# Designs tried in a protein design chat: VHH binders against Rho GTPase-activating protein gacW (gacW). Part 33

Target 1, 182 residues: Rho GTPase-activating protein gacW (gacW), of Dictyostelium discoideum (Social amoeba) (q54g18r699to880)
Amino acid sequence: VTLTDKAQINASTIELPPLVSRSIDLLMEQGISSVGIFRTCASATALKKIKTRFEAGEDIDLKAENVDVDTVAGVLKSYFRELPNPIFPENLHEYFFQAMRQSSNEEIIQSLKDIIDQLSPLECKMIKKLFHLLHLISLEKDVNMMSPENIAICWAPTFFRSFASELLPINSFMIVNYFDIF
Below, E stands for the ipSAE of ESMFold2; O stands for the ipSAE of OpenDDE; V2 stands for 0.75 times the mean of E and O plus 0.25 times the DockQ between their complexes.

## First folded at step 20 (VHH; framework vhh_7ubx_2)

Design y4 (from x5 with Y32N S53R G98S; at its last look DockQ between E and O 0.79; V2 from the best seeds 0.00; counts 0 for: pae E 14.4 > 2, framework grips)
Fold by OpenDDE, look of step 20:
Structure y4 (fold): chain B 182 residues (1-182), chain A 117 residues (1-117)
Amino acid sequence: as target 1 above (182 residues)
Amino acid sequence: QVQLVESGGGLVQPGGSLRLSCAASGFTFSSNYMTWVRQAPGKGPEWIAVITRGGSTYRDDSTKGRFTISRDNAKNTLYLQMTSLKPEDTALYYCAKSVYWEYEDYRGPGTQVTVSS
């Protein structure tokens, strides 16, 4: 999806962009145990090729084409990175900070639920599916070497941009506590 | 033009230490995230350490307890202090100018690190 297309995302849309849905599905199937997933630098050329095809409206069968999981991971991350605004809007960042100050995990989780509820339906659906993937990846940390913290490091700039460093802990928390939050 | 020149690599025994340096020029060093990336034989390149403009550091779990990234903005130099080196650390190590973590817009030619008994 082009930057222009991304800017046109409607909050009422319930269908995920093909790039997002296909990429996540492929990664759930083939990427969970990939060593260094989301840490491995994909070929810029490879990323561009796949992205271009998605932007052209092509329904790519990533599995059938045997597209490399690191490429797919790169494509997925680039999609969110290139959004006009971070998937967690800046106006919500303060609430994430407040969530971090809660006294119990239960309170943190509730705060995060409240934050997620402020997202558009499409954003919420995308984030839910994405964090499911990230959670699954974290469960295989002994194989793929991607702990929740490592994963959080990889995605925090994409999620929070200017506050990536400060909100890194809550990002990790969200990955670990996926099922309680989403 | 942007230039990054890594140095400090070499052959070292397991348990040894190395300090890599990256001399940066052609851009405002202090205003950019900097990253160390490595590529082992037969593997793709992977980030191992990032340092923000403000000096916050992030490292992968495999190197977090052993490697330290730092920067000297006055010298336009990035550093990677490596300790307790292991054979699996053998790789070409790159210095990279980054927007965010693995979003690199320029990478140096790299310096070879070989850990072998």
Scores: ipSAE 0.029, ipTM 0.382, lowest interface PAE 5.0, mean pLDDT 89
Fold by ESMFold2, look of step 20:
Order: C-alpha cells, then structure tokens, then sequence
Structure y4 (fold): chain B 182 residues (1-182), chain A 117 residues (1-117)
C-alpha cells in the first residue's frame, strides 16, 4: 500500500455527513417534482429541529418521519450556507471569473474541472452529489418550475457569498453541464 | 433592531399595476441582498425577485418582464414595480433581507395584493 494507494482508498471510503447524504437522497427520490424546490422557504422552527438532531449525531430516517420536502431542502442549503469557509472558497473565485471569460464551452468546462480538482476529496464528493441533484431538478422544470437559472439564483449566495450576482451565469452553466464537468 | 415595513398593496383589477415599497432600518441596507417574496393562501412562500448589494437583479422566470425590483440605498428602501397583474398574483407580499438570497434573516409583516374584478 503506497501513499497514493492510501489516498485513493481513503477517498473512495469518505463518508458524507449524514445531513448531506440523507437530505440529497430524499430530495432525489421525492423532491425532483416539487414545485418551487429550494425557492420555497422552510419553517425556521422545523429547520432548526432537524438540524439540531443531525448535529447531535442522529441518523434521521427523513422518509419514515415524513419530513416535508421544503424542510429537507432548507436543511441542506443551510448546511452549505453555514460552512465556515464556502464550499467554493474565496481564493478560487478569481478562477471562476477566468472560466467565464473563456471563448468556448469546452474551455469553460476544462477550467471548471481544474477548479473542482482543488477541492478536498470530501468537498468534491459533496459537490458532485449536490450538483447531480440540481441537474435532475433542472431537467424537470416544466413540472417543478425551477429552471437552471432559478436554481442558480437560489444557490449562488450559498456558493459564492459576496460574488453571487457576478458568478450567477457560471453557477447556471455548472448545473446544465453537470455530466461534462463532474 | 432590524425593521422591514412594506406598503403599497391593495385591490386592483387584472392588468393593473402596483408599486410596493419596503422601508428598512436597523442594519446596513447597502450591504445586504434584498428579496421580495409572496405567499398565496394555502401555499408556502415563493420568492419573486432578488437585488444584490451592487444593484444587479434576478427574477423568477414566470414573472419576468412584469415585475421589476429596485433599491434606493440613500433612502434605505426596496421597491417592487408590478405590471400586468393577474389573479394568480394575489398574495401577501413581503420583503426580506439576507446574507443568503433565499434564507430570510429577517422579513417584514407584508402587504396584501389582491387582483380581482
């Protein structure tokens, strides 16, 4: 077992936080067709109760408890919003701007791959799972009313904080082009 | 203390126009994203539009071209200009401030908009 082998084995066994994995799994199963998903605000009280249980280490069976889709969506977005450092750290924001300035989709996609390669294995695994969900939601926009642009509006502040408006187009691009980027 | 107070709602006929205002105090208005949200009877809240700290605006696709969000940082006031109103626009409209566009740090009590003959 070499150092490279250890890193590869460790990456393949990285466990996502239960809050992230359970929320995305439920939303992929039950949330894709929900009108206004991520746009509809959750009850702050319901959101806090679910978050507190996850933070205490409970592995909540969200489906068995019939936790509503908007609460689960709010919990998931809140997790990423409350990270001490954004999932896309500020030192990477210049590279997102550079990606937007490329002249072809192929160049933009490669620039985004390079940015994603700078994330930790855990961050990369979380973002791949999250953007997969966002992509699937965007494919059902005629049912859920959430176009790629609407989804990007809902998530850009969480991903890019103070640069959310400037990076909105690249956020939408990442949702649409999920399979080419991740 | 943070305070958001909406005004300008009322009863209008289909095709009519309204301008909503949101007076803000108790925080640095120019450093916040500002959002208009509506809640129809029996439904959850639905965002309508957001305006960034720098003045860029984004709107829900279904209201694009009919609703215009704007802000006046000198007056600490947020606006929503609504035109071509439809019965399905009937809702309680409130403004919200946030660091995050779709997670309300604070919201106002709202102003009722009713579109009916």
Amino acid sequence: as target 1 above (182 residues)
Amino acid sequence: QVQLVESGGGLVQPGGSLRLSCAASGFTFSSNYMTWVRQAPGKGPEWIAVITRGGSTYRDDSTKGRFTISRDNAKNTLYLQMTSLKPEDTALYYCAKSVYWEYEDYRGPGTQVTVSS
Scores: ipSAE 0.000, ipTM 0.224, lowest interface PAE 14.4, mean pLDDT 83
ESMFold2 (binder alone), look of step 20: mean pLDDT 84; pTM 0.836

Design y5 (from x5 with Y32N G98R V99I; at its last look DockQ between E and O 0.01; V2 from the best seeds 0.00; counts 0 for: pae E 17.4 > 2, grease 24.7 > 24.2, placed apart)
Fold by OpenDDE, look of step 20:
Structure y5 (fold): chain B 182 residues (1-182), chain A 117 residues (1-117)
Amino acid sequence: as target 1 above (182 residues)
Amino acid sequence: QVQLVESGGGLVQPGGSLRLSCAASGFTFSSNYMTWVRQAPGKGPEWIAVITSGGSTYRDDSTKGRFTISRDNAKNTLYLQMTSLKPEDTALYYCAKRIYWEYEDYRGPGTQVTVSS
């Protein structure tokens, strides 16, 4: 999806962009145990090729084409990074900070639920599916060497941009507590 | 043309320290994300530290607290200060120009770090 297309994302859209759905599905199937997933260096050329095809409207069978998981991971990351606004918009960042100040995990979780409910239906669906993937990856940290914190480091700039560093803890928390939040 | 040249590697005992340097040229250093990547024997390359053009730093949890990434834009130089080195830190360490988290477009030849008693 081009930047223009991304800018036109409507809250009423129910179906995920093929790039997002296909990439996440592939990674759930083949990427969970990949050492250093989202930390490894993908080929720029390979990433561009796949991305271009998705942007052209092609529903790529990533599995059938045996596309490298690191390439797919890169493509997925680039989609969210290139959104006009961070998937967690800046006006919500203060609420994330407030969530971090809660006195109990239960309160933090509730705060995060409230924040997520402020997203559009499409955004909610994308975030839910994405964080499911991230959670699954975190569960295999002993194999893939991707702790929740490592994963959070990789994605926080994409999620929060200017407040990536400060919101790392809550990002990690969201990954760990996926099932309670989403 | 983009050039990255690492230095400062070597043999060190466990618990020791090293400071790696990366001299960059051929691009606007101050405007680019820079990263240190390492590749241990039998493993794939992985980033261990990233510093943004704005100066924000990110480190993996395995090296967090021990390694520090920094940059001197006036000197076009990237640094990695390593402390409390462990045998598992043994690897070839690369300086790389990185486009966010998706990929790197240039990498130096690397400098070998060996931690052994």
Scores: ipSAE 0.014, ipTM 0.291, lowest interface PAE 7.8, mean pLDDT 90
Fold by ESMFold2, look of step 20:
Structure y5 (fold): chain B 182 residues (1-182), chain A 117 residues (1-117)
Amino acid sequence: as target 1 above (182 residues)
Amino acid sequence: QVQLVESGGGLVQPGGSLRLSCAASGFTFSSNYMTWVRQAPGKGPEWIAVITSGGSTYRDDSTKGRFTISRDNAKNTLYLQMTSLKPEDTALYYCAKRIYWEYEDYRGPGTQVTVSS
């Protein structure tokens, strides 16, 4: 690769936090068929150990260590729950409510794209990867028992913190329509 | 009490360089992730870069690698090296501590960077 090729590549050098990228990768590989994923609780001790190692900067090979799916799911959800601001902070909630009031799916999708454009590039990259996973889980609901609505119930309090119950329908819509929105 | 104080902003010509500093106190600097964020008039906040407690960095691709975050734990200081500045980089730049249990990032008052065409 030449210097000119490097300058022409619009490749983000943004690396996701290892906790996020490793957790999502493991869950995409091994978690999609897991019954009750994100709804079942992991061992608090196991979750704390893995979380502490990530917070110390370790890039854990979760697959090599055979970390169980529910522990990885708990670690991933805990990361977003413990952000200083929610990934969709309250100043964006009115935009989500406005999107819900649109009259067509096409308008709802465009409104959601506009909201996502307000997030930082790191936040966008994380959310795109996360919602891809959530979409794939929803496609296997007959095996894992996690419909888009069930996934939204588990994630909306983490995504929005406030008004989570009122935002369930748009959260579910984003999971179902992943490819059109992201 | 947590304090973050930015410095090094100012008026600069397009193509110029600036180094922003953020002096931190009131917390264990070496144990915390630190970020630079900017906000242009009439626009929302835009993160620039984050540096972990272990020194790993993550940068926003909108700057095309022109901005480099670094830290000096001995001086409790966060840095942003900015090069090839453009008028579009005009904004208030502030540093922020990642606060695990807060509703908002703890942030300094910011330093103004103005790139005049």
Scores: ipSAE 0.000, ipTM 0.110, lowest interface PAE 17.4, mean pLDDT 81
ESMFold2 (binder alone), look of step 20: mean pLDDT 82; pTM 0.821

Design y6 (from v1 with A33R; at its last look DockQ between E and O 0.53; V2 from the best seeds 0.00; counts 0 for: pae E 14.3 > 2, framework grips)
Fold by OpenDDE, look of step 20:
Structure y6 (fold): chain B 182 residues (1-182), chain A 117 residues (1-117)
Amino acid sequence: as target 1 above (182 residues)
Amino acid sequence: QVQLVESGGGLVQPGGSLRLSCAASGFTFSSYRMTWVRQAPGKGPEWIAVITSGGSTYRDDSTKGRFTISRDNAKNTLYLQMTSLKPEDTALYYCAKGLYWEYEDYRGPGTQVTVSS
């Protein structure tokens, strides 16, 4: 994570990295109905070009430049993938497993809320915005062919690293139940 | 230490069939999900099918009905049965350990599938 990708944290205002906020905003606008979003990656070359510009601190207008949604999706995912630690740190993974063992959806949701509350304010804000996008994408699964499970397959390695497979179900659950959790 | 070796690719006519194999070693194959991935020219990789250790499958709807993922844990082998192949299916096909299909270290070198008349 480059300095330019770091959010400015204020006691009263938390600003997301431009790469994250702009990418998510564009995808919310143009990516929701894109077939295979996050499954179909853009070329490495295209991804690198955009990523390099963000890292350089360039104010990129993704929409005005007609940047491909798969490229933007790739850039967004790469940001989280390349974090020093997974956005859901390893010390919280056990709690995710415990959440999965709950007997009711309500209990699972409460457990997940508690987990999310352990994230930093910036992390929490990023995750909330990201999962909002993922939830919206899942709602259009009949068009974009991206069910919550399909989306989870794309993101679980990024979210949970070594426990991606094991925590895949809870990842899908989080996407589906976004409004109840976040 | 993960080793994956894909095979079975080749040139095929539209409407044809191919069966890809992936020989796995260096890990407990039967304990992991496995993924088939493909990369078309000029595009990034995309996962097309996932199979759990227990045999449950997740598939890309674009290939659903034409492609079938399966595994033989006794042989440490992953399979992809492809039918009704289209030119759009032309790609380098990889198998990947778990869900780590975007990581080269968890994929094989790939097997080329070319669908052309």
Scores: ipSAE 0.778, ipTM 0.892, lowest interface PAE 0.7, mean pLDDT 93
Fold by ESMFold2, look of step 20:
Structure y6 (fold): chain B 182 residues (1-182), chain A 117 residues (1-117)
Amino acid sequence: as target 1 above (182 residues)
Amino acid sequence: QVQLVESGGGLVQPGGSLRLSCAASGFTFSSYRMTWVRQAPGKGPEWIAVITSGGSTYRDDSTKGRFTISRDNAKNTLYLQMTSLKPEDTALYYCAKGLYWEYEDYRGPGTQVTVSS
């Protein structure tokens, strides 16, 4: 083990909320092949019960309790929808639009990276983990029926808190180009 | 205050066609994305199609091109043209403003479509 390796092992300080980390981990393990993931809505009663337990500070073992994929997906989406400020607040929307006007994918990707860099370290860590999941889901669209465009329809209103139709292609672009942007 | 009222549902034979309508009021209809969603008995809700303010459409592959979303901004009306209907299409169909169809304030009460011989 080198000094650099030892410092890297001990350098992580950002802890994700358990709701976010546990939900994404379960969905990566069990949800990627689920037909209509994020499109299918779970019962409001099931969502409320799980949300209330997380809000009380419980670190729920979602796998041990056999919580269904659609409930976990709904809980995760609800967390981001209910944030005091959206992950991509309105003051960033024009920057997103300007990024998409660049002449090449490489320039678009760099502009999007610059916008992501303005988010807090916690927000960056959350969306990196989330967009990793969304990317993996999009790669399995022939099984789960969730193209990048379908995923963007489900998530754009939550990410941006906006009805602007121009945000759909931006969201799908970030899903497709996950490894280059995040 | 958003108001959406669906119509055009009913009983239809397999292989038949229906055209659903959604009358919108209480917001600037032409400025918003609109969504059709369905909910079959004992199942969760499922979005079907989205149309942007500019008329571009996004639809789920599960309908295999049998359903077409459209809008008439002059009449503040959203449409869903359904063809080659199957028993599996039996559901409550409702429209929503934007992509916030999970909120009751942004969706209509729905119209029932029943496909049975």
Scores: ipSAE 0.000, ipTM 0.202, lowest interface PAE 14.3, mean pLDDT 83
ESMFold2 (binder alone), look of step 20: mean pLDDT 82; pTM 0.822

Design y7 (from x5 with S31R Y32N S56R V99I; at its last look DockQ between E and O 0.65; V2 from the best seeds 0.00; counts 0 for: pae E 9.4 > 2, framework grips)
Fold by ESMFold2, look of step 20:
Parts: structure tokens; sequence; C-alpha cells
Structure y7 (fold): chain B 182 residues (1-182), chain A 117 residues (1-117)
């Protein structure tokens, strides 16, 4: 077993936080066709009730409790927004900007892959699952009204925790090109 | 510091129209994205339209093309033309600098739109 083999073994055994895995699973099953998903936020009351239970360590069966899609979407977004460090920390932002300045989509994709490969195994597993969901939502934009650009507007401030407007097209690009990047 | 002041709200009957305005100061308006957001009673805020510095727009098709965002960079003013208003459109409408509508320092106090009776 080499160090590379050990890293691969560790990645395959990583368990996602229940909030993340339960929320994404429900949204993949019930949320993809929901009009305005992530754009229409849940009420503060509904959001707080579910957040408080997750923060207390409860592994909520969101499906069994019939928690509505917008509440689940809000809980998921709040998890990433409240991380101690953003999923795409500031030290990577210049690399994201440089990637988008490449002359072809193929070069942009490769540069973004290189950035994603620098994240921790847990971060990689979380964003692979999350961006898969976002990609699927974008494919159903004629039903749910959430284009890649609309999804990016909802998520970029959370992913990057940054005021830079240039992050919108980066986020949109990663959603569209999910299978090539992740 | 960023200052945004909305106007043009009010009480309107279903099917009516309103034009909202947002006067901006304290930043270079012409270089920033701008966002219209609404918040209905008992619900969380949601963006409804975004316009880039170059004039490209992104909007919620659940309004079915009834709302049009625009800007006048010479006057530092953002607009939302609302038509065919429905009771479901009743909300506090406010503008935000860029995509930063979740941050109070980057949004205005809002203007109330009430569609009733």
Amino acid sequence: as target 1 above (182 residues)
Amino acid sequence: QVQLVESGGGLVQPGGSLRLSCAASGFTFSRNYMTWVRQAPGKGPEWIAVITSGGRTYRDDSTKGRFTISRDNAKNTLYLQMTSLKPEDTALYYCAKGIYWEYEDYRGPGTQVTVSS
C-alpha cells in the first residue's frame, strides 16, 4: 500500500455530514423539477427549525418527515455558507480568474480540474455530489426555471464568500461542465 | 459607503402595472451588476432579476416575462418595470449592489408593493 493508495482508500471511506448527504439525496429525488429551487428561499422559521435539529447532531430523515423542498434547499445552502472556511477559499480565487482567461473551453476545463484537485478529500466528495445536483437542475431549466446562470447567482456568494462579480460566470461554467470538471 | 433608495411602490389592483426605481450612490454604479429582490411576508428573500454592467439580464421566468429590469448608468438608477401584477407579487421590493442582496450594507430599505382586490 503506497501513500497514493492510502489516499485513494481514505477518499473512498469518507462519510459526508448527514445534513449534506440527506439534503442532496432528497433534492435529487424531489427537487430537480421544483420551480425556482434555490432562488425561492424557505421561511426563516422553517429553516431555523431544521437547522437547529441538525446542529444538535440529529440525523433527520427529511423524506420521512415530508420537509418541503425549499426548506431542504435552504438548509443545504446555509451549511456551506456557515462553514469556517468557504468551499472555494480566497487563496484559490486568482487561479479561478486565470482559468477563465484561457483561450478555449478545453483549456478552461483543465485549469478548473487542477484547482478542484487541490481541495481536501472531504471537500471534493461534497462538491462532486453538490455540483452533480446543480448540473441536473440546470438540465431541467425549462421546467424549474433555473438556468446555470440563475443557479450561479444563488450559489456563488456561498461557494466563494466573495464580493467579486467575475465569479458568476465561473460558477455557471462549472455547473454546465460538471462531468468534464468533477 | 453604498446607498440605495427605492421608490415607486404602492397599492395596485390585480392586472396593474408599476415601475420601481432605485437611486444609487457611494460606488461606481456603471461597473457593477445590480439586483432586484423581493421578500413576501413570512418568507425568505429571493432575487427576481439581475442586470450586468453591460446590460445583460437574468430573471426568474416564474414571473413569466412580466418583469423587466433595466438601468440608466448616466443617472445611477436601476428600474423594475412590473406588469400584469398578481396578488402573489405582494412583497417588499429592494435593490442590491451586485449579487450581494443578502448583506444589509449592500441593499436598500425597499419599497412595498401590494396587489389586492
Scores: ipSAE 0.006, ipTM 0.414, lowest interface PAE 9.4, mean pLDDT 84
Fold by OpenDDE, look of step 20:
Structure y7 (fold): chain B 182 residues (1-182), chain A 117 residues (1-117)
Amino acid sequence: as target 1 above (182 residues)
Amino acid sequence: QVQLVESGGGLVQPGGSLRLSCAASGFTFSRNYMTWVRQAPGKGPEWIAVITSGGRTYRDDSTKGRFTISRDNAKNTLYLQMTSLKPEDTALYYCAKGIYWEYEDYRGPGTQVTVSS
């Protein structure tokens, strides 16, 4: 099974991949206050072990197995990184840039809403759940040392590929304004 | 075509200082963000400092007071000034193009920093 096969996103799918859903749920429960979450990566070996099991269709109880939150975070990020196309497809990147040029936060938020509406139902659901997690993590920045900007540094390459640096500010904005956007 | 070469690592005692350098080529250095990354034994890589093309910096709080990232665009060189080094700072330190710090293709081979009594 190729990476492209594993990362196939069907617009008609309403359920999140177990890897995504379970990883996010665990991180919401145990990862929010983890120092350097998404910045401090687990070992490649640990990540591979868990990822392989998910890919095999195994019903992993991450909590029961006490899987390290950095490992789970790594597995989650790797899923999106290994998608054939960025979760925010390249054809939408210009709209993100346009959003950044808006004169008010309200206009930026509206632009971002419009962009999100261009995603497939599955993509939209995944992004909403993911950004909820990222938002929650950002709220605990005094504990976990992960500001919205620090989080964006970790995720922007995955979200935007070639324009990761340029779109870093809007990524941070999306994290901060999660409830207004999503 | 991206080429990054880190230097300045070595063995230092706790409380000591080191200055790392990264020589960049194969891309327009001045137009790119740059990142310092480190990887301790048995752990995955972690970014520790980012500097924008304009000179704005992002740093993790654990090293913020001790490490300073800077750049010289005329020399296509990135720097990391490390002070008050601790044993837990022992790691292979990488320079990365942009914020692509998790991608091996955008990092140099690294320079070893060992903090030990």
Scores: ipSAE 0.873, ipTM 0.933, lowest interface PAE 0.5, mean pLDDT 94
ESMFold2 (binder alone), look of step 20: mean pLDDT 83; pTM 0.840

Design y8 (from v1 with A33H S53R; at its last look DockQ between E and O 0.81; V2 from the best seeds 0.00; counts 0 for: pae E 4.0 > 2, framework grips)
Fold by OpenDDE, look of step 20:
Structure y8 (fold): chain B 182 residues (1-182), chain A 117 residues (1-117)
Amino acid sequence: as target 1 above (182 residues)
Amino acid sequence: QVQLVESGGGLVQPGGSLRLSCAASGFTFSSYHMTWVRQAPGKGPEWIAVITRGGSTYRDDSTKGRFTISRDNAKNTLYLQMTSLKPEDTALYYCAKGLYWEYEDYRGPGTQVTVSS
C-alpha cells in the first residue's frame, strides 16, 4: 500500500489492506517463535523489495515465497509507521494517559475499550488483528525473547509517536490484556 | 537539533570487553529514555538495550547477561558496558534518543565494534 493509499484509509473500509492482513497472517503462522521478532529488523533492501511489490498491487504469497519473517515484520511495522497520523491519533493520547491513572485493571481495561471504540472501523479492525499477533508473540516470550515490554518498545513509537516513551506502560498493558480489551 | 556521538568502539578479541559512550546534546537528556542499537553487516538495525529516564532498563536477553546500559545525566552521556564479547557482536553500534531507534535522525553516526581473533 502506497502512502497515498494509506492517506485514503476510510472509516467505511472493512477489508484490511493486503499488506496488513497477509503479513499478520504469515507472522501468526511462522513468526510467533522467531527470536527478537520486531526487534531485529531485516535489511532495508529486503524490506523495500517486498514493500514495493505490495505497493504495486502484486498478490504476494509470502508463505510460498518463503519470505523471511523479519522482513515481513519490518514491512508490517513500516506500514503503520508511515501512516500520515499515528494509528492511535494524537487527540486520543490524553485518554491513554487517563487510562493509566485508573485505580484498577478493570477500569483501565474499560477506558481502553472506550478509546478503541473511537477509532474508525478499519483502524479498529487493524489494531485488533495486530494486537492479537502481538499478544501471541508475548505468550512465547521464553522462546522468542520478546516480552510484552520488549514488544511495546518496538511498537510504541509507531503507535504514539511523540509520546511513545510515556505511553510505553499502557502499550504493554494492552498487549498483555488483549482478550479483555479487544 | 539532536546530536549524538558514539565512541569507544574498536577491535577486540573474543571474550574481551568494551565500554561504549554516547555524548548527547541538543535536547534535555535527562527527560528521555535512551536506546542502544546495533547493526551487523547485511542485517537491519536492532535495539539491544533501553534505559528509561528513571533508570529502569530493558535488554535483549541474548546480551542481557553480558551488556549493561547506564546513563549519567549530569554528563549527558549514555553508556554500554560490553563483556564476554563474541564475533556475532560485531556491528556498528548506535545510541538513539528515546525509543526512536529506527529513525536515523535520532541516532548518532555509530561506533564500530569488531570482535575477531
Scores: ipSAE 0.757, ipTM 0.881, lowest interface PAE 0.7, mean pLDDT 93
Fold by ESMFold2, look of step 20:
Structure y8 (fold): chain B 182 residues (1-182), chain A 117 residues (1-117)
Amino acid sequence: as target 1 above (182 residues)
Amino acid sequence: QVQLVESGGGLVQPGGSLRLSCAASGFTFSSYHMTWVRQAPGKGPEWIAVITRGGSTYRDDSTKGRFTISRDNAKNTLYLQMTSLKPEDTALYYCAKGLYWEYEDYRGPGTQVTVSS
């Protein structure tokens, strides 16, 4: 009975893909102080090897295998870049532009919450965990050399595809204001 | 149809200077952010400088103060002025359309910079 109760709890909890959860967990532990994280790419060979294993369904213990931080960062970004539908879908981009036009941070934050509410529960859980990591990296910019703007530049093409250049300011705003938005 | 052609690379002494150019065609250059990227031997590409379509610039802190990105929209040309060059700056330097530096189709073939001797 205890086993069935635990199974019911787990079944009601949204599970992140192992690639996403394992990568973010490692980067939170080992990547926060890494100079140029997300701006410096790993070798294509190292990236492909790890990415292929995740795509085959392996739940890799990245810490036990001492996988390089830049390789893990590249695998994580590649996952979001290769989604069939971007996590910030095109049909909501006008609402991002409207949020950018608000006159106060409080209004901008509320507009962003409304946009995030339109994402699926899985997408919300993924971006909450991801933006938590990005926020923590931005707090250590004097060590890792990654300002919120630099982080936003690295992720904008992945989040916004064809409109990445126009939505850069709101991307950096979401990183800085993580706790108020998510 | 998008074409990016880098030039101005070469062999320089440590402490020297170079000016890289990127000639752009096949798109409305003034409407896009532009990016400089480098790839050192045996390493992955690294984003080093961005200039917005409005002229604001963002640079990697490790090259801050030594490299200056600029653009001439009348000539559809992107520039990277490099000073105080170090052996560690040896790399193939690419320009990229917009913020799409990770997408190979949005980059030029690159120009080699070698800092030696």
Scores: ipSAE 0.326, ipTM 0.714, lowest interface PAE 4.0, mean pLDDT 86
ESMFold2 (binder alone), look of step 20: mean pLDDT 82; pTM 0.824

